# VH-VL binders against AP-4 complex accessory subunit RUSC1 (RUSC1): the designs that were tried, part 14

Target 1, 145 residues: AP-4 complex accessory subunit RUSC1 (RUSC1), of Homo sapiens (Human) (q9bvn2r522to666)
Amino acid sequence: DVGHLVLTTLCPALHALVADGLKPFRKDLITGQRRSSPWSVVEASVKPGSSTRSLGTLYSQVSRLAPLSSSRSRFHAFILGLLNTKQLELWFSSLQEDAGLLSLLYLPTGFFSLARGGCPSLSTELLLLLQPLSVLTFHLDLLFE
Short names: E, the ipSAE of ESMFold2; O, the ipSAE of OpenDDE; V2, 0.75 times the mean of E and O plus 0.25 times the DockQ between their complexes.

## First folded at step 4 (VH-VL)

Design p50 (framework fv_gevokizumab)
Fold by ESMFold2-Fast, scan of step 4:
Structure p50 (fold): chain C 145 residues (1-145), chain A 120 residues (1-120), chain B 107 residues (1-107)
Amino acid sequence: as target 1 above (145 residues)
Amino acid sequence: QVQLQESGPGLVKPSQTLSLTCSFSGFSLSTYGMGVGWIRQPSGKGLEWLAHIYWDDDKSYNPSLKSRLTISKDTSKNQVSLKITSVTAADTAVYFCARLDYWGDYFDYWGQGTLVTVSS
Amino acid sequence: DIQMTQSTSSLSASVGDRVTITCRASQDISNYLSWYQQKPGKAVKLLIYDASSLQSGVPSRFSGSGSGTDYTLTISSLQQEDFATYFCQQYDYYPLTFGQGTKLEIK
């Protein structure tokens, strides 16, 4: 079914893309800093009090789901939430537009850094492929199977 | 099905290098996001994280011990090794290896532990 | 380094009791906290991760709660096999750090 395909293919693929070229820590490398993960990119991308308030609301909701076992599970839940609320394209576009955030989080050779500057057609192609998914409804309880 | 087993010398003399091997089954370090780490426990004391290594050969070390520690892996043999140089009586402890995930550095499966005594 | 403090190093209880073990971090650790059980001569076992998620195969009498800096492990009805030492661990910052341990003993 569609939910199974999203969990077994789409979510791992998006996780790999977001993980590509991540710097080891969220900020300047200092002993004791938190290790970077795709979930930390989500955290950094949902700015307080901005026009992306709906993304911040989804982040808060996923963060309050106590049964989720790892940052990887939270990332998958966030993606499912974006699909269910039809905000996946909004989130990607918000990240792509924030050059300061991308340079803070990613090495220049990472997918997101290259997509912003050298290969913008790659981001456009990805978003076009994902657009049909915006008409589908997903259930977050799929994560607990 | 996930199992980890430590092996070490049992007794090491002060100033020598301690070499430990973790052999595991039920998972592979070729799997994206997978890692193995080392934790030790001196008799009657708490747990101390030493080092871990991930599937992509990314390594992390406890800063207080970093100059003495070397972690390595042999993915084809399902083994992770730790070397501790210039050992002293303070390194006497039970040494554990355990599995962890890149996105969540907690240890879900542990080995039985191997006792290492540093004494002349 | 994040200091993890378990204020009670030893706790006496009887079978059937509700037992609460606490763990405090010196800074906010964003629920990146796990709980472990260690029995004499046995392998360490993961009980709880992400502050409140129960590890597969762990009895439902174990639960975790808390946020920010304050976290709690609860055993709702203590069994004979639960007499052990319990450790918390944070994984928000390197180095990874553990609490000192709380030894649960027969009253």
Scores: ipSAE 0.007, ipTM 0.546, lowest interface PAE 10.6, mean pLDDT 79

## First folded at step 5 (VH-VL; framework fv_ixekizumab)

Design q01 (from p24 with heavy chain V50I D59S; at its last look DockQ between E and O 0.12; V2 from the best seeds 0.00; counts 0 for: pae E 9.5 > 2, placed apart)
Fold by ESMFold2, look of step 5:
Structure q01 (fold): chain C 145 residues (1-145), chain A 120 residues (1-120), chain B 112 residues (1-112)
Amino acid sequence: as target 1 above (145 residues)
Amino acid sequence: QVQLVQSGAEVKKPGSSVKVSCKASGYTFTDYWIHWVRQAPGQGLEWMGIINPSGGSTSYNQRFKGRVTITADESTSTAYMELSSLRSEDTAVYYCARDEYDSGWYFDLWGQGTLVTVSS
Amino acid sequence: DIVMTQTPLSLSVTPGQPASISCRSSQSLLHSDGYTYLHWYLQKPGQSPQLLIYEVSNRFSGVPDRFSGSGSGTDFTLKISRVEAEDVGVYYCMQSIQFPLTFGQGTKLEIK
C-alpha cells in the first residue's frame, strides 16, 4: 500500500528534515510565543510572487481543509499534494535556493543552511533521493490517514 | 469532529468565583493555544487571556487585575477559566477560542459560550 | 492598548446589494515578519463568533468568495459584494499584533 508507506514513512521523514535546525519561534509577540514548524516553512515558501502559481494553489487547498486539525497534518497533506502533482522536487529545490528565507527561518547548523553554505552537496543529495518519486504517479487523498 | 464544548450556565453571587470549562475534541489539544473572550449582554467582545496547553504558560489582560486564572489539563484536553471576586458587571457570556500554535494569532474555532450571571 | 474603530456601527442593506465595513487601528498592524495581523469575525444572531477573514484578505475555509478584505497599516475594509440573508449579524475586526488582543465595537448588518 503505497499511500500507507508515504504517510507513515516519507511524510514523517520529510517533516523531520524540514524541522532540522528550524529556529524555535517565528513570532516576536511579547507573550504567547509561537513555535515554528515545517508548516510555517510551507507558508513562507509560497508567498505571492515567490513561487509558481500551482504551489500557491496547493497551499490554499490544504489551508481550506477543515478536518486537518494540526500543523503536522497540514504539512503531510501538502507533501501528498506535491506527490500528486509531481512537484515535490520542485518545492525542495525552490526552498533551497531562497537564501533570504532560509536565513530567516533556520539556524546556521540546520540542514538547509548547511546545504546552502558549508555543505552544498547536501542539496544535491536530497534532490537525488527525491528524484525516483518523479517517475511515480500518485492519487493520494489529502485527508489520508 | 473538531469542537470546543463549554460547561453550562452559572448564577453567582457578588464576591464569589466561577470556573468555566472548555473541553477540546477532534484535534491535538497541545497544537493550539486557548483564549478566553467575554461578551456582556448587548456589548462587544473583550479578550481576557490565553494559555499554551503545553507547559501551561499564560498571559492576561491587565484590566482584570489578577482576578482571572486560566489553566489546562492535558489528560482531559480541557482548559479552565476562573474569575474571582465577581461583580455585577462580570455578567457576560464567556467564550473559549483556539488559536493555531504556529500561525497568525486568530481564532478559527470558538466554544458555544457560557452565560455567567452575577446577581445578589 | 490598540484601539480598533469600526464604521459604520449599523448597516441596513437590501439583499443583493453590496456592503462595506471599515476598521481603523490606533497603531500599524504590520509586523516585522511582513504579515498584517488584522482579522474579521461574524457573529450571527444567537451564535458564537466565527472567523471570516484572517491577515487582512485571506478567506477562512468555507467562507463564500463574496466576502473580501483589504487594507494596510491602520486602515482596513471588509466588503460583501452581494449581501444574502445568511450574512445578518455583527461583524468585528480584531488586531493580534500585540497583547491585549482588541476588537472593534462591531458593525451590525441587517436586511431591509
Scores: ipSAE 0.006, ipTM 0.545, lowest interface PAE 9.5, mean pLDDT 84
Fold by OpenDDE, look of step 5:
Structure q01 (fold): chain C 145 residues (1-145), chain A 120 residues (1-120), chain B 112 residues (1-112)
Amino acid sequence: as target 1 above (145 residues)
Amino acid sequence: QVQLVQSGAEVKKPGSSVKVSCKASGYTFTDYWIHWVRQAPGQGLEWMGIINPSGGSTSYNQRFKGRVTITADESTSTAYMELSSLRSEDTAVYYCARDEYDSGWYFDLWGQGTLVTVSS
Amino acid sequence: DIVMTQTPLSLSVTPGQPASISCRSSQSLLHSDGYTYLHWYLQKPGQSPQLLIYEVSNRFSGVPDRFSGSGSGTDFTLKISRVEAEDVGVYYCMQSIQFPLTFGQGTKLEIK
């Protein structure tokens, strides 16, 4: 089953990648600080003016799914949504190009910080790995677990 | 092993201060906030405050009216909670707790607790 | 401060029977980020509290399937499908949508 494979291999791998080098905390209007997570990266990446309308729509859709109550589950669902809409490479590309977001959320030693800085080959390699997935047609249930 | 180990029980006089330690091991100390929660005998849980070990930023429950001070020593991976102007009602088990990285504020790891007894 | 109200404060359950604990908050625990910041802890006798459920319905690692959490907004429920002896203790709900973090009064679960 493709969905199972995606959830057990690809999603955890991408979660770990997005988590790599994350600063531990982000601003929060209520508490002042919140723990950072791959999902928080998704949230930051879809701010108005920073993302495509389609990515924002996907974020909104995932964030409203009641069964997805954990940040990890939401992140996975977002990845599934990206696959369904053939936007996985696009999202990662946009993330890597957002210098402001990277400086805000990531340590200099993080994968994305390094990819944008001293090791641009990391960015290229990642996108090349993700590119084949954009030519495949996925029909994954966002609530699939 | 990932754990929080707290200092031993304390007996204090009213008006004095107590400082409880919480030593972290098995993980990167600066990656997680440390919370302090107390529990009076036979009572529920009361959140006291929080510290970011990275930089030492803190927030306190205002109900303590400035009597609580939370600090952290990165070199020893130890968090501290000092409560001043002790009262009998401060008699409680004091817990340090770590919040989980991948989500919001919830405590996935607790210390064993430190009993602080305030009596004349 | 957000007030967390648990009901009942105590319950006695025959082993194998289900149990249900309610937790109500004085204001919505749904954050603008889409998350609902309600969590459940169990404090077994003589032990430190331990995390059971985070963000309403997610079982923490090692927590048996018989535990489940549900709810939304201001009304939440912890359910135990089949109570076992090891489930004895005091259950607490906690909100973390804003400081100060606040707990429910606790619900003491005993075995009949």
Scores: ipSAE 0.021, ipTM 0.683, lowest interface PAE 5.2, mean pLDDT 90
ESMFold2 (binder alone), look of step 5: mean pLDDT 93; pTM 0.958

Design q02 (from p24 with heavy chain Y101W; at its last look DockQ between E and O 0.06; V2 from the best seeds 0.00; counts 0 for: pae E 8.1 > 2, placed apart)
Fold by OpenDDE, look of step 5:
Structure q02 (fold): chain C 145 residues (1-145), chain A 120 residues (1-120), chain B 112 residues (1-112)
Amino acid sequence: as target 1 above (145 residues)
Amino acid sequence: QVQLVQSGAEVKKPGSSVKVSCKASGYTFTDYWIHWVRQAPGQGLEWMGVINPSGGSTDYNQRFKGRVTITADESTSTAYMELSSLRSEDTAVYYCARDEWDSGWYFDLWGQGTLVTVSS
Amino acid sequence: DIVMTQTPLSLSVTPGQPASISCRSSQSLLHSDGYTYLHWYLQKPGQSPQLLIYEVSNRFSGVPDRFSGSGSGTDFTLKISRVEAEDVGVYYCMQSIQFPLTFGQGTKLEIK
C-alpha cells in the first residue's frame, strides 16, 4: 500500500529533516515563548504573506482534523496533503527561501540554514529528490495511520 | 528494552567540572529530546536544559548562568551534560529524561540518576 | 518563569483512604494546539521520578486506575482513590508549555 510506504518511510524522513537544527523554542507575540516542533514549522510557513493560499487551506484542513492526536500526526497528514496536491516540492522550496522564518526557527547549523548559506547544494539535492513526487498522482487519506 | 543509562557517581572539587553521560537504547535517539534535571539532597526537581539530538539545538536554564553545556553524539546515542565551576550547592543527583516533544511534551523515560558530590 | 505551586507539601494517609494534591500555575498551561501541558510524576523512595499523568488527565502506561488527574487553565488536581503502600513517595507537577520547564515543590505522601 502506497499510503503505508509513505507513512513509514517518507514521512519520518521529512519529519527528521524539518526537525534538524530546530530551536527548542521561539519567541511568540501571543505567548511570549513557544516550544518548537515540525508542526510549528508548518504553522509558521503558512502565515499570511509567507505562503500560497493553497498551502494555507491545507494547513487549515489538517489543523481541524480531530482524530489527529499529536503534532507528529498532524505533520504527517500535512505531508500527505502536499503529496495529494502535488505541492511537496513547492512547500520545501518556499521554506528554504524564507530567510526570516529560518532565522527564527533554526540554528545556523541546521540543514535548512546550511542549505541557504554555506552549502546550497543541500537545497538543490533535496528539491531534486522531491521533484519526481510532484508528477505522481496520490490519493492518500489524511487520517491514515 | 527502552532505557536511559547514566554514568556513575562523581566526586569533584569546587571550581572543577563534571561531565555526566546518558546513553539511550531501545528507540531512535533522534526522535526525542533529552533533558537534564537535578535534585539536591532532600530538595525538589530543577530543570537544567535540553538538547535536540537532531542537529544539536540546545536551551538552558538561565539560573545556571552559562555553566551548563549539553551535547549529544548520535553515533553512540549518548547525551552529555557538563557543569563547570562547581560549587558545594551543585551537589545533587542529576537525571537525564526523554521528552516526547512532538507528541505530549512530557518525560516518559528517566535515567537512573548520577550523584555528583562537590566537596573540598 | 512559570511558578508551580503544590498543596499540601506533605500528606499522611491511612491505607485505603483517598488522597488529593493540588497544583497551581502562575499562567495558563493551555497551548494554542488545544492541549494543556501539565504532568504529574511520582518519585518513590530511592528511585528516579516516573510519569503518572500526562496532559492533565491521561494515565501513563502501567499506572493504576486509582490515579486520576483533572483541572484546566491554572488549577489542577491529582487524586488517588485508595492509597496503597506502594504509593508512598513525592509527587511533582510539571509544566512543559514553555522553557524553562518548572516543577512544583513536591508533595510527600506517607502512610499512617
Scores: ipSAE 0.065, ipTM 0.732, lowest interface PAE 3.9, mean pLDDT 91
Fold by ESMFold2, look of step 5:
Structure q02 (fold): chain C 145 residues (1-145), chain A 120 residues (1-120), chain B 112 residues (1-112)
Amino acid sequence: as target 1 above (145 residues)
Amino acid sequence: QVQLVQSGAEVKKPGSSVKVSCKASGYTFTDYWIHWVRQAPGQGLEWMGVINPSGGSTDYNQRFKGRVTITADESTSTAYMELSSLRSEDTAVYYCARDEWDSGWYFDLWGQGTLVTVSS
Amino acid sequence: DIVMTQTPLSLSVTPGQPASISCRSSQSLLHSDGYTYLHWYLQKPGQSPQLLIYEVSNRFSGVPDRFSGSGSGTDFTLKISRVEAEDVGVYYCMQSIQFPLTFGQGTKLEIK
């Protein structure tokens, strides 16, 4: 039903969106580096001085959930938690406004870089698409994935 | 269920070769790199090498000096480690272990181990 | 190759008492990307190793909070606040900043 639809459609779509244009650290045979992923973006977005306290609380909750053993499942659980706390639009809005973080994590051609700079309508369109979700009440199991 | 299942124990003579398999199930095989680690009886862990199953890139511990070959078959979700020119010192348990491609190079799942005994 | 040195090599602990294991590397494990590539594994008797702590101090999924990791640069510590019978086995630190990946010699933890 709703949990299944969110997990099979919304979460993969948002994962792909957040992954678009991320600067790679090539892990392929280069020790001491790792490739950035959508979960890396979540981690960076909640560091001290970067976000509201409630987003940091959700991050901490997800990062401590024992059954979530992959970065993809942790990212999906974070999205589910944002829906439960009606913070999905807030997180995306805060991410798009943090110029320092975006320049650190994304190539200039990535969605969030373009949405902040040369194509601001992308930010408006994303938030408009996310806003209906902020009026719905969700009680999703973070371990659903 | 998520698991790495290795082939059974082997008894080999010096100078021969052994090929150990490691079959992955319950996860997307190409999302994880496969490492091989061995442990001689009563001894510690020794890293042998790694393969990225997507494309087949490998890196090896020079201690083995070209005696080790690591391969992967995406269609069967199976990695292989072949050790040639076996010596009695190669008697050990051989483990495969996975490492998520976007992680910090640590092993979150290990196979059950394969005992290889090299004896005359 | 980076040499990883663990102390002690064996440790006998009364149930309920704390335990501490040291790991030292021959070079810094702090990379310019800001991450420190030091991890801890436990190999229980007759089992494969299992991940406990990654990147110095992060507990892996399902690891009890009585395990904690700390340290920086070349000196690292794994602590068990109250040892339980299920904690017996051999503990290994591992560096992953440089090929070949290398482990400490192991620390065998036993219950008295």
Scores: ipSAE 0.013, ipTM 0.600, lowest interface PAE 8.1, mean pLDDT 86
ESMFold2 (binder alone), look of step 5: mean pLDDT 94; pTM 0.960

Design q03 (from p24 with heavy chain S54R; at its last look DockQ between E and O 0.71; V2 from the best seeds 0.00; counts 0 for: pae E 8.9 > 2)
Fold by OpenDDE, look of step 5:
Structure q03 (fold): chain C 145 residues (1-145), chain A 120 residues (1-120), chain B 112 residues (1-112)
Amino acid sequence: as target 1 above (145 residues)
Amino acid sequence: QVQLVQSGAEVKKPGSSVKVSCKASGYTFTDYWIHWVRQAPGQGLEWMGVINPRGGSTDYNQRFKGRVTITADESTSTAYMELSSLRSEDTAVYYCARDEYDSGWYFDLWGQGTLVTVSS
Amino acid sequence: DIVMTQTPLSLSVTPGQPASISCRSSQSLLHSDGYTYLHWYLQKPGQSPQLLIYEVSNRFSGVPDRFSGSGSGTDFTLKISRVEAEDVGVYYCMQSIQFPLTFGQGTKLEIK
């Protein structure tokens, strides 16, 4: 079904994209030091002042789902949630616009860093690819795996 | 089969450099971080550094003071660890190990190890 | 750096008897994500280290149920309910909550 297709194709692709050029380590105001992951990018992106209220709500919802035993599962659930709420393009757009976050989490040669700087066409192409998904109606189970 | 296969033993002179390879097979190379850990004879384990195969971002143990360079080739599913300015204290077995993205940040697979001997 | 301290550094156990290894960290290994990043490895003689326990108490695939892990915060324990000859080797705890990753000194387990 659609959920299976999303989990086996779209989610891995987006996970890989978010992982591209990701720094292994970052400084954290609360923990001091922490390792980076695609899920940690989600966490950082929805902090107050850096994201919309709706994205924060989705993050909170996903983070509280006990059956999700791994951060990868949480990342996938977050993507499913973005599809359900027609916010996939919005989240990626917001992520690409957050210069501070990108500088903190990614190498200059990472996809998002390049998309913001030396190769804006990457950003445009990504958003154009995601845009059609925002006009579709998804009813995906966040716990689907 | 899922495995990490490392290059063979090396004998090096002090001041030289060594580059050890770690080839991954049986799994998606870019789904895991690659770490390097060494073990001097009769001693414990020492973490050296890590690389994200996707994009090649790295982090190193500052103990090595910039002597370590870790790289990855996605096309060949191979990670490399180069240690420069070798000294006798660098004599050790060097291991690569994988750590899955968004998992428990542990090493579930190790290479067989590569002995590097530094002697005059 | 987080210092990992194991005790004892060596132990000799009669086959069939239990064994216990302690690991203490210089700071809490509980992450803000709710997981505790303390893991156990076994290095058998002449072999590479192998994962035994991850995240305090989860046995890795293929690890016998004789092995168990427990603890929280800064104090952790690896237990072997009935030591067997194949359990001989050096056991290491490791923290992965922050870089640099650090290991305990290792605990050498021998058979009497």
Scores: ipSAE 0.465, ipTM 0.863, lowest interface PAE 1.4, mean pLDDT 93
Fold by ESMFold2, look of step 5:
Structure q03 (fold): chain C 145 residues (1-145), chain A 120 residues (1-120), chain B 112 residues (1-112)
Amino acid sequence: as target 1 above (145 residues)
Amino acid sequence: QVQLVQSGAEVKKPGSSVKVSCKASGYTFTDYWIHWVRQAPGQGLEWMGVINPRGGSTDYNQRFKGRVTITADESTSTAYMELSSLRSEDTAVYYCARDEYDSGWYFDLWGQGTLVTVSS
Amino acid sequence: DIVMTQTPLSLSVTPGQPASISCRSSQSLLHSDGYTYLHWYLQKPGQSPQLLIYEVSNRFSGVPDRFSGSGSGTDFTLKISRVEAEDVGVYYCMQSIQFPLTFGQGTKLEIK
C-alpha cells in the first residue's frame, strides 16, 4: 500500500531531516518561548507572502484536523498534502533559500544551515532525491494514520 | 533494550566540579532531547537543563547559569552534565531523562540516577 | 517561573479505595498551539521517576487504566480509582509549556 509506505518510511525520514540541528526552543510573542519541532518549522515557513498561498492553505487544513492530536501527525499530514499537490520539492527548496528563517530555527551545523552555506551540494542532492515524487500523482488521505 | 545508564556515585569537596555521564542504548540517540533533573535528599525534583543531541543546542535553568554545562557526544550516544563550583547544597541525585523531539515535552525514559555528595 | 502547587502533600489510603491528587499552576498551561503541557510522574521508593500521564489525560504505555488525569487551564487532577500496594510512592505534576520546566512539590501516597 502506497499510503502505508509513505507514512512508515518517507514521512519519518523527512521528519528526522527537518529536526536535524533544530534549536530546542523558539521565541514566541505571546509566551516568551515555544518548544521547537518539525511542525513549528512548517508553521514558520508558511507565513511569507501571497506567492505561497497554496502552502498556507494546506497548513490551515492540517491545523484544523482535530483527529491529528500530535505535532508529528500534523507534520506527516502536511507531507501527504505536499505530495498530493506536487509541492514537496517546492517546500524544501523554499526552506533552503530562507536564510533568515534558517538562522532563527537552526544551529549552523544543521542540515539546512549546511545546505545553505558551506555544503551547497546537500541542497542539490536533497532536491534531486525528491524530484521523482514530483512526477507521480498522489491521492492520499491526510488522516491516514 | 531501550535504556539510559548513568555513571556511578561520586563524593566531591566544595569548590570542585563533577561530570555525570548518561549513555543511551536501544534507540536513535539524536531523535530525543536529553534533560537533566536533580533531587536533593528528601526534596522534590528540579529541572537543570536540556540538550538537543542533534547539533548540540542547549537551554538551562537560570538558577544554574554559569555553573552547569550540558554536552552530548553523538558517536558514543552519551550526554554529559558538568556542575562546577560545588556547594554542600548541590548534594543530590542527578537524573538524565529523554523526551521525543516532536512530543509535548514529557520524559518517557529516565536514567537510574547518580548520587553526588558534596562534603568537606 | 511557573509555580506548581500540589495538594495534598501526603495521602494515606486503604487498599482498594480511590485517591485523588490536585495540581495547580500559577499560569495557564494551555499553549497557543492548542496543547496543554501538564504531565504526571510516579517515583516509587528507591526508584527513578516514571511517566504516568502526559498532556493532562493520556496514559503512558503500560500504565493501568485505574490511573486517569483531568483538568484544564491551571487546575488538574490525577485519580487512582482503586489504590494497590504497587502505587505507593511520590507523585509529581510537571509543566513543560515554558522553560524552566517545573514540578509540583510532590504528593506522597502510602498504604494504611
Scores: ipSAE 0.013, ipTM 0.634, lowest interface PAE 7.8, mean pLDDT 85
ESMFold2 (binder alone), look of step 5: mean pLDDT 94; pTM 0.960
ESMFold2, look of step 8: ipSAE 0.007; ipTM 0.612
ESMFold2 (binder alone), look of step 8: mean pLDDT 94; pTM 0.961
OpenDDE, look of step 8: ipSAE 0.346; ipTM 0.816

